# VH-VL binders against q0aze0: the designs that were tried, part 204

Target 1, 268 residues: q0aze0
Amino acid sequence: MKIILVNNRFKENTEKKAQEIAGQLSALNVEVIIDNGLDEPYAGTVDFIMVLGGDGTMLRAARRYGQRAIPVLGVNMGTVGFLSNIEINELAEYLPLILREEYSLEARMMLEVAVFQQQSLLTRVFCLNELLLRSNSPRMLSFALEISGQKLEPYRGDGLIVSTTTGSTAYSLSAGGPIADPQLDAFIVTPVASHIINKRPLVVSPEREISLHLLEEREAIIGIDGQIKMDFGAENRVLIKRAPHPLLMVNLKAKPFFTSIDRSLQRQ
Short names: E, the ipSAE of ESMFold2; O, the ipSAE of OpenDDE; V2, 0.75 times the mean of E and O plus 0.25 times the DockQ between their complexes.

## First folded at step 9 (VH-VL)

Design K6 (framework fv_inotuzumab; at its last look DockQ between E and O 0.81; V2 from the best seeds 0.00; counts 0 for: pae E 7.3 > 2)
Fold by OpenDDE, look of step 9:
Structure K6 (fold): chain C 268 residues (1-268), chain A 121 residues (1-121), chain B 112 residues (1-112)
Amino acid sequence: as target 1 above (268 residues)
Amino acid sequence: EVQLVQSGAEVKKPGASVKVSCKASGYTFTNYWIHWVRQAPGQGLEWIGGINPSGGYTTYRRKFQGRVTMTADTSTSTVYMELSSLRSEDTAVYYCTRDYEGTYLESPDYWGQGTLVTVSS
Amino acid sequence: DVQVTQSPSSLSASVGDRVTITCRSSQSLADSYGNTFLSWYLHKPGKAPQLLIYGISNRFSGVPDRFSGSGSGTDFTLTISSLQPEDFATYYCLQGTHQPYTFGQGTKVEIK
């Protein structure tokens, strides 16, 4: 068996823990690769990915490995979040199940985000939470939203979020979006400080495509999962669709999503 | 082994342009941003800009906008930085450096050997 | 622009000495996820800069244990527990959280 340990390079304790776990796994004749994000994603075949840290680490892991159909387990390192399944102090208990591949999987839809300049592709990213378009100044944006070719009325506001249901508890929530069942596949389109009062979020079928572009010469920013940022102008457009493969999240421990929402949110 | 190999020293007149190359090897070229940093004589390090070889997206420091152009050739795993309207203040050693995903200059880990560009009348 | 100020600008030390360099930013370098893009580099004349520390306190591959980083928010420190002959160089901190990305002005560590 071969396992990738993904840690947060900005959290020293996760690195130390990764090394410790790697030692334990090696003693059990498991091959281990530690990925702190500085090196290229491991290109070889692996059986399991263990993410040590919080939601941010999981988001990075999803971008790096999510398209490879590898089971991904979130192991919380004492942070508040929604993407971890077990706590670090529980790992020893569940390790035998991992090694025997006795676990269930939850498929989580990811976004495929393509940013263009004219007809040229600038970047293509698969992400677990959301795409954000926001103004890079105190002034509002004017931008066009198209859903499967249907042109909506122009949006005016600070920005727009296109989120997965997984991402519904992330930035979309802060912007007033609905909390969605992670077992549901859907896009959530949440306005950010819209000029139109009470402009409502949209819940959109994952079978549709979403397009965004600016209607005026303004400076904007594209954000992906809060970790990738790029400039966005009038010559650019964004195309969002469902990623061809979901993230396969390992479910070792029952997580009562809805009953834990209040507790989790209160701790933030 | 990761390597960034830059082109040789350049001597230019004021008003001219210079194009420095950075050839990458030992890793997947399109997975890492390449940034350029320079050091003028007696000065510190200064970030110029960066390019995503995957798609060619660029970001430049404002002071260089309109004067700097970064390009990438995926077929040769080479990034170029062209600086136009050269002035004496542009005399410096120019470095290329890589950074994963590179939308932020998070932790440039590998650097080229540097290219001296001298601008003199 | 985010200003990054190192102190001191230069210092003289002997082999075996404990050396401390500080870096202060004009605003917090923590992002919304709590990541802090503060790195330390060693630079010798005629050579490429070398990454020592990333993410405040993480040693890059191959970097000796005598190098350590600490800090949070706006105040950061690079410590060399026991200076070695090969450590005489100029050190730079780098913030990569806010554009434009900026270096400290450098700290030259010279032999006493």
Scores: ipSAE 0.031, ipTM 0.587, lowest interface PAE 5.3, mean pLDDT 91
Fold by ESMFold2, look of step 9:
Structure K6 (fold): chain C 268 residues (1-268), chain A 121 residues (1-121), chain B 112 residues (1-112)
Amino acid sequence: as target 1 above (268 residues)
Amino acid sequence: EVQLVQSGAEVKKPGASVKVSCKASGYTFTNYWIHWVRQAPGQGLEWIGGINPSGGYTTYRRKFQGRVTMTADTSTSTVYMELSSLRSEDTAVYYCTRDYEGTYLESPDYWGQGTLVTVSS
Amino acid sequence: DVQVTQSPSSLSASVGDRVTITCRSSQSLADSYGNTFLSWYLHKPGKAPQLLIYGISNRFSGVPDRFSGSGSGTDFTLTISSLQPEDFATYYCLQGTHQPYTFGQGTKVEIK
């Protein structure tokens, strides 16, 4: 059995713990690849991914491995979030179940984000929470939103968020979007400081294609999961679709979403 | 073995352009950004900009916007940096370096050997 | 622009000495997830810069244990616990969080 241990090289405690866990697994004849984010993702076949850290580390793992249909387990190392399943001090208890593959999987929709210049594809990324379009200057943006070829009336404001239901508790929430059940597949489109009356958040079918572009020259940024940032100008357009594969999150320990909302948000 | 190999030294007159190449080997070229950094005589290091070779997305330091252009040729695993309207203060050693993540400069690990560009009349 | 200032700008030291170099930024270098893109480089004349430390304190592959980094927020330190002959060089910190990405002005470590 081959496992990837994903840690965050920018967080002090995770590298030492990853080495410790790798040693324990190697003693059980499990092949371990440590991915601290320094190098490109491991390209070979693996059976399981273990993410050591908080939601930010899970978001990076989803971006690197989420399209490969590999089970991913979030292991919390201190900061409680929405994407971990077990605590680090519980790992020994659950390790036998992991090794015997006695767990269930929860599918979480991802976004496929493609950024263009004119008609040329510049980059394609996948994300678990959201795409943010925002102004990178004191001036407001004027921009167009198109949903499956249907052009909405222009937006004017600081920007727009297109999130998954998983991302509904992240930046979308802060911008006034609804909390959504992560079992639903949908886009949530949340304006950021809109000056146009009646621009309310939209919940959109995951089968739609969402397009954004600026209507005037302004300095803007596209943000992906709060971790990737790209300059965005009047020459650019972004397309957002449901990604081909969901993130397959491992469920070892019951973690009821609705009864835990306030506790999880309190720590954010 | 990861290597970045740059083109040779250049001597240019003010107002001309220079195009420096950076050929990558030993890794998947399109998975890494290439950034450019220069060092003028007696000065420290200065970031110029970067390019994502997958599709050619670029970001430039504001002072170079309008006179720097970065391009990538995936068939040869080569990035080019062209600097136009050269001035004497553009005399420097120019380095390419790689970094995995997006537009952040997280941990540039491998660097080219440097290319001296001299601008004199 | 985020400015990073190194201190001292130069120093003289002997083999075996403990050396500390500081880097102060004009604003926090942490992103919204607490990741800090602060790295340290060694640079010798005629050579490419060499990565020593990334993410404040993480030693790059092949870098000797005598190099260590620490700090948080805006204040960062590179320490060389026992200076070796190959360590006489100029050292730079780099902040990679905020465009434009900026290097410190450099600290030249010279033989006393």
Scores: ipSAE 0.058, ipTM 0.639, lowest interface PAE 7.3, mean pLDDT 87
ESMFold2 (binder alone), look of step 9: mean pLDDT 93; pTM 0.943

Design K7 (framework fv_inotuzumab; at its last look DockQ between E and O 0.01; V2 from the best seeds 0.00; counts 0 for: pae E 9.6 > 2, placed apart)
Fold by ESMFold2, look of step 9:
Structure K7 (fold): chain C 268 residues (1-268), chain A 121 residues (1-121), chain B 112 residues (1-112)
Amino acid sequence: as target 1 above (268 residues)
Amino acid sequence: EVQLVQSGAEVKKPGASVKVSCKASGYTFTNYWIHWVRQAPGQGLEWIGGINPSGGYTTYRRKFQGRVTMTADTSTSTVYMELSSLRSEDTAVYYCTRDYEGTYLYSPDYWGQGTLVTVSS
Amino acid sequence: DVQVTQSPSSLSASVGDRVTITCRSSQSLADSYGNTFLSWYLHKPGKAPQLLIYGISNRFSGVPDRFSGSGSGTDFTLTISSLQPEDFATYYCLQGTHQPYTFGQGTKVEIK
């Protein structure tokens, strides 16, 4: 069995812990690749991914590995969030189940985000929580939203969030979007500080294609999962669709979404 | 072995342009961003901007917007930084550096040797 | 722009001394998920900067364990537990969270 062990490269204690766990797994004839995020993702065949850290580390792992249809387990080493399944002090208890592949998987929709300059593709990124379009100046944005070729009335305000249901509890929530059951597949489109009163959040079929572009020359930013920032101007557009593969999250320990939601939100 | 090798020193007159190259080797060129940082004599380090070689997406520090252009040639694994309308204040050593994480400066780990650009009447 | 201020601007020290350099940012350097894009560099005349610490406290590969980093939010510290002859250099912190990314003004560590 071959496992990728993803740690949070910003916390040295996670690096030491990753090496300890890798040693324990190697003693059990498990081949381990440690990914601290400083180098390119491991390209070879892998059976399982273990993420040591909080939601931010899981988001990074999802961007790096989420399209490879590999089971991903979140192991919390700090504040409990929405994307970890077990605590680090429980790993020894659950390790036999991991090795025997006795766990269930929960599919979580991801976004595929393509940014263009005119007709040229500049970059393609996968996203677990959300894409944020926001102003990078004191001035409001004026921008167009198209859903499967259907042009909505122009938006004016600070920006727009396009999130997955997993991302409904992240920035979308603070911008006034609904909490969504992460077992649903949908886009949630949430305006940020809209000047136009009737621009309410939209819940959109995952089969739609969402397009954004600016209607005036402005300095804007596209944010991806709160971790990637890209300049965005009037010469650019972004196309958002459901990613080809969902993130396959490992479920070893029951973590009921609805009974834990207040506790998880207060941690953010 | 990861290496970033920059073009040689240049002397330019005010108002001219300079184009500095940064050739990458020892890793997959398109998987890493290249950022540019300069140091004027007697001063600290200053970030200029960065480029994603896979699609050519760029981000520039505002003070350089309109004067700086970064391009990438994936066939030669080379990034170029062109600075136009040169002033004496642009005299500096210019460094390229790589970082995996996109537009953030996570941990620029490998740096070029530096290119001295002198702007002199 | 995010102001990043180092303290002190220079210091004199002897081999074996404990050295502490601080870096203060005008804004929090944590992202919405708790990750902080703060790194420390060593820079000698005529050479490229050398990464020492990334993500506040993570030592880059090959960096001796006498170098350590700490801090959170807006306040960060680089510590050299026992200064060695090769450590006399200028040190910079870099915030990579907010564009434009900014370096501290530098701290020159000189032989006393």
Scores: ipSAE 0.006, ipTM 0.569, lowest interface PAE 9.6, mean pLDDT 86
Fold by OpenDDE, look of step 9:
Structure K7 (fold): chain C 268 residues (1-268), chain A 121 residues (1-121), chain B 112 residues (1-112)
Amino acid sequence: as target 1 above (268 residues)
Amino acid sequence: EVQLVQSGAEVKKPGASVKVSCKASGYTFTNYWIHWVRQAPGQGLEWIGGINPSGGYTTYRRKFQGRVTMTADTSTSTVYMELSSLRSEDTAVYYCTRDYEGTYLYSPDYWGQGTLVTVSS
Amino acid sequence: DVQVTQSPSSLSASVGDRVTITCRSSQSLADSYGNTFLSWYLHKPGKAPQLLIYGISNRFSGVPDRFSGSGSGTDFTLTISSLQPEDFATYYCLQGTHQPYTFGQGTKVEIK
């Protein structure tokens, strides 16, 4: 068996724990790769991914490895979040199940985000939470939103979020989007400070495609999962659709989503 | 009255695929998960996976990952389980069952009558 | 898998007898929120399984009072206070706290 331990280079406690776990796994004849984000994603074959930390680390892991159809386990290390399945102090208890591959998998839809310069592809990423388009100035943006070729009225505001249901409890929530059941696949399109009063978020079928581009010469920013940033201008276009493969999240333990929302949100 | 009615018995060769249906009635179809459980001859019950018909969200036991596909048709209130690359060990009675709480497998309360799938050369 | 062991595997009893079946899990079935997903089922050959008890001790609708469940953590029991003719069957416990969800191996209650 070969396992990737994903941690955060900026969090020493996660690195220390990764080393400890790596030692334990090695003693059990398990091959271990530690990914703290400093290097490129490991390119070799892997049987299991263990994410040590919080939601941010999971998001990075999802972007790096989510397309490979590898089981990904979130192990919380004292943070508040929605993407971890077990606590670090529970790992020893569940390790035998992991090694025997005795667990279930929960498929979470991801976004495929493509950014273009005219007709040329600049970048393509898969992400678990959301794509953000926002102004890079104190002025509002004017941008076009198309859904499956249907052109909506131009948006005017600070920006727009396209989120998965998984991401509904992330930035979309802060922008006034609905909390979505993670057991539902859908896009959530949440305006950010729209000048149109009571501009409503849209819940869109995952079968549709979403296109964004600016209508004016403005400086904007594309943000992905709150971790990737790139400049965005009038000559750029964003195409968003459902990723061809979901993230396979390991379920070792039942977690009641709705009863934990208040607790999680209160502590953030 | 809540009812789950499954499709008829199947006989398959090793390597083939089987698709079993489960038609639900008597309740709001999209409010409850449907799980699949099987029982091989002389063995106990084994959980395979589950689907939320409201969005097609699925969770599968690891041993079946890559071989099992669950789908839901809300227009007909029917859930399907397809199992591919069949082997003799897959011979069993397959049950669909409704989850009591409408989320993950908590306490399945109503069950289909079962579908016998026989895999033999 | 979380191991769920029932005892006994089989038993012989007479109508009117008190019957107790035990289910022991390899780890606690209480989740971090204090919920315990332990259920009991009755299964007869050629029939669909029937839910008897959910959440350790809650009787499902239509289940006779002679059926009761108890326990906590890793040890659970199903009790039939006075066995009736229709109660001869195989009984299963189910844990839904940990994934994959697992059944006990079953307890066959036969007529003496």
Scores: ipSAE 0.011, ipTM 0.456, lowest interface PAE 9.6, mean pLDDT 91
ESMFold2 (binder alone), look of step 9: mean pLDDT 91; pTM 0.925

Design K8 (framework fv_inotuzumab; at its last look DockQ between E and O 0.01; V2 from the best seeds 0.00; counts 0 for: pae E 8.9 > 2, placed apart)
Fold by OpenDDE, look of step 9:
Structure K8 (fold): chain C 268 residues (1-268), chain A 121 residues (1-121), chain B 112 residues (1-112)
Amino acid sequence: as target 1 above (268 residues)
Amino acid sequence: EVQLVQSGAEVKKPGASVKVSCKASGYTFTNYWIHWVRQAPGQGLEWIGGINPSGGYTDYRRKFQGRVTMTADTSTSTVYMELSSLRSEDTAVYYCTRDYEGTYLVSPDYWGQGTLVTVSS
Amino acid sequence: DVQVTQSPSSLSASVGDRVTITCRSSQSLANYYGDTFLSWYLHKPGKAPQLLIYGISNRFSGVPDRFSGSGSGTDFTLTISSLQPEDFATYYCLQGTHQPYTFGQGTKVEIK
């Protein structure tokens, strides 16, 4: 068995724990790769990914490894979030099940985000939570939204969020989007400070494609999961689709999503 | 059922142009890129370029730039590939194919039946 | 351009044999985001190519379990655990990570 331990290089406690766990796994004849985000993603085949930390670390792990259809376990280390399944102090208890591959998987839809300049692809990214288009100035943006070729009325506002149901409890929520059942596959399109009062978020089928572009010569930015940033201008287009692969999240312990929403949100 | 149906065989003189069509059905036409791949006699597969029917964005292999034009007609769910200034080396079976994985060439899944283009004096 | 080389160029096998085809790229097919776009296709004369494996190891819909893909970085393998009569064909790998996208030269699997 080969396992990747994903941690955060900026969190020393996660690094220390990764080393400890690596030692334990090695003693059990498990091959271990530690990914603290400094280097490029490990290119080799692995059987399991263990994410040590909070939601941010999970988001990074999802972008780095989500395409590869590898089981991913979130191990919380004292943070509040929605993407961890067990606590670090529970790992010893569940380790035998992991090694025997006795666990269930929950498929979480990811986004495929493609950014173009004119006719050329600039970049393509898979992400678990959301794509954000926002103004890079105090002025509002004017931008066009198309859904599967259907052109909506132009939007004016600070920006727009296209989120997965997983991401519904992230930035989309702060922008007034609905909380979605993570077992659903859907896009959530949430305006950010629209000029239209009470502009309603859209819930869109994952079978559709979403396109965004600016209608004016204005500087904007694209944000991915709050961790990737890139400049976005009038010559750019962004296309959003359902990623061809879901993130396979390991479910060792049942978590009551709906009964824990208030508690989790209050602690953030 | 996803289907890509291409136009019939073509015979052209050197210097002429050829336009091959690919009609798509069985899925949302604007949600997938269509790419063109050819195979010359006794040779392997070669990627030519691709088009996103949504917006008409294109990407061509450098060796074909200036000589290839891809277009999409959403009303008929048809993609076209036009190749100009034909040479004998352009003799090949041309395939259209749909990209399975997302908004760019990743893993073409469904393919047309192929169109033989013969360039000869 | 990224060169993709398949090995062998051709092989002879019998029904029931285990067949292994390799694909090597001149550089890693894993991008910065961890995506690896390596696919395998089956191609018979006069027919359209058929997708077998995508993303290194994912079987396309309807593809029999006897087909499997593995590998990482620059080295990839297609394995047919037990060759069937319908499997005699030419196989191609495709890298879609780097532009321009390139196919291997093909591996012809013939009847022994």
Scores: ipSAE 0.351, ipTM 0.776, lowest interface PAE 2.1, mean pLDDT 91
Fold by ESMFold2, look of step 9:
Structure K8 (fold): chain C 268 residues (1-268), chain A 121 residues (1-121), chain B 112 residues (1-112)
Amino acid sequence: as target 1 above (268 residues)
Amino acid sequence: EVQLVQSGAEVKKPGASVKVSCKASGYTFTNYWIHWVRQAPGQGLEWIGGINPSGGYTDYRRKFQGRVTMTADTSTSTVYMELSSLRSEDTAVYYCTRDYEGTYLVSPDYWGQGTLVTVSS
Amino acid sequence: DVQVTQSPSSLSASVGDRVTITCRSSQSLANYYGDTFLSWYLHKPGKAPQLLIYGISNRFSGVPDRFSGSGSGTDFTLTISSLQPEDFATYYCLQGTHQPYTFGQGTKVEIK
């Protein structure tokens, strides 16, 4: 069995813990690849991904490996998050189940984001929570939103969020979007700032294609999961679709979503 | 061993341009942003902007927009910062520094030795 | 722009002293995921800045235990528990959450 062990080198002293866990797994005849974020994603075949850290580390793992249909387990290192399944001090208890592949999987929709410069594809990225379009200056943006070729009235304001249901409890929530059941597949389109108050958040079928472009020359940014920034200007266009594969999240320990909403939101 | 090695000092006249290089070694070049920070005489540190070498994406501080251009050459693991329309207040030591991929939480770790740019008539 | 203000601008201290430097930002340095990046740097004349603390309280590799960071929201502190001869330098905080990323104005720690 071969496992990728994902950590954030600079957070929660995870580097030392990752080496410790790798040693434990090697003693059990498990091949371990450590991905601390410094190198290119591991390209070879792997059976399982273990993420040591909080939601930020899970978002990076999803972006790097989520389209490869590999089970991903979030292991919390002491900071409460939405994407972890077990705590680090529980790992020894659950390790036999992991090795025997005795766990369930929960599928989480991802976004496929394609950014164009004029007519040319500049880049494709995948994300678990959201794409953010925002102004990179004191001036508001004027931009166009199209949903499957249907042109909405122009938007004016600080920006727009296109999120998954998993992302509904992240930036989209802070911008006024609804909390969504992560078992649903949908886009949630949430305007950013008071200037777009007459434009309500939209919940959109995952089969739709969403397109954004600026209507006047402004400096803007496309943000991906709060972790990647890309310049976005009048020469650019972004296309958003449901990604070909969902993230396959490992469920070893039941975590009831609806019972925990109030407590989780109070502690964010 | 991570190293960032910058080009040597420059003396320029007002209105000219300067191009400073920063050669990276000891790590996977395309996994990290490179930021540029300057320090004018008697002043603190000032962020100028950054570049992601993987896709060539840039993020410039507003006051430098239109005067700064950052590029990366992945074949030589080198980034360049060009500052145009130089003025006397651009006299400073210019540093390149490495930042973790994704610009998620900016905390540059390794820094170049600095390049003194002097703008004088 | 997010304004980050350090206190004090300078101080005089002796080897062995406990030194405390503060940074205050004009707005919360937490992003919508709750992650906060406030880092601390040491800078000596003629040398490159050196990272000491990232993410408020995490020591960078090779940084001695006498350096510690704390804080939340808008208020952050760097503490040097027992000042050593190599610690006389200028210290900067950096907020890395909101573009443009901004440094504090610096705190010069001088002998005596």
Scores: ipSAE 0.006, ipTM 0.555, lowest interface PAE 8.9, mean pLDDT 85
ESMFold2 (binder alone), look of step 9: mean pLDDT 92; pTM 0.935

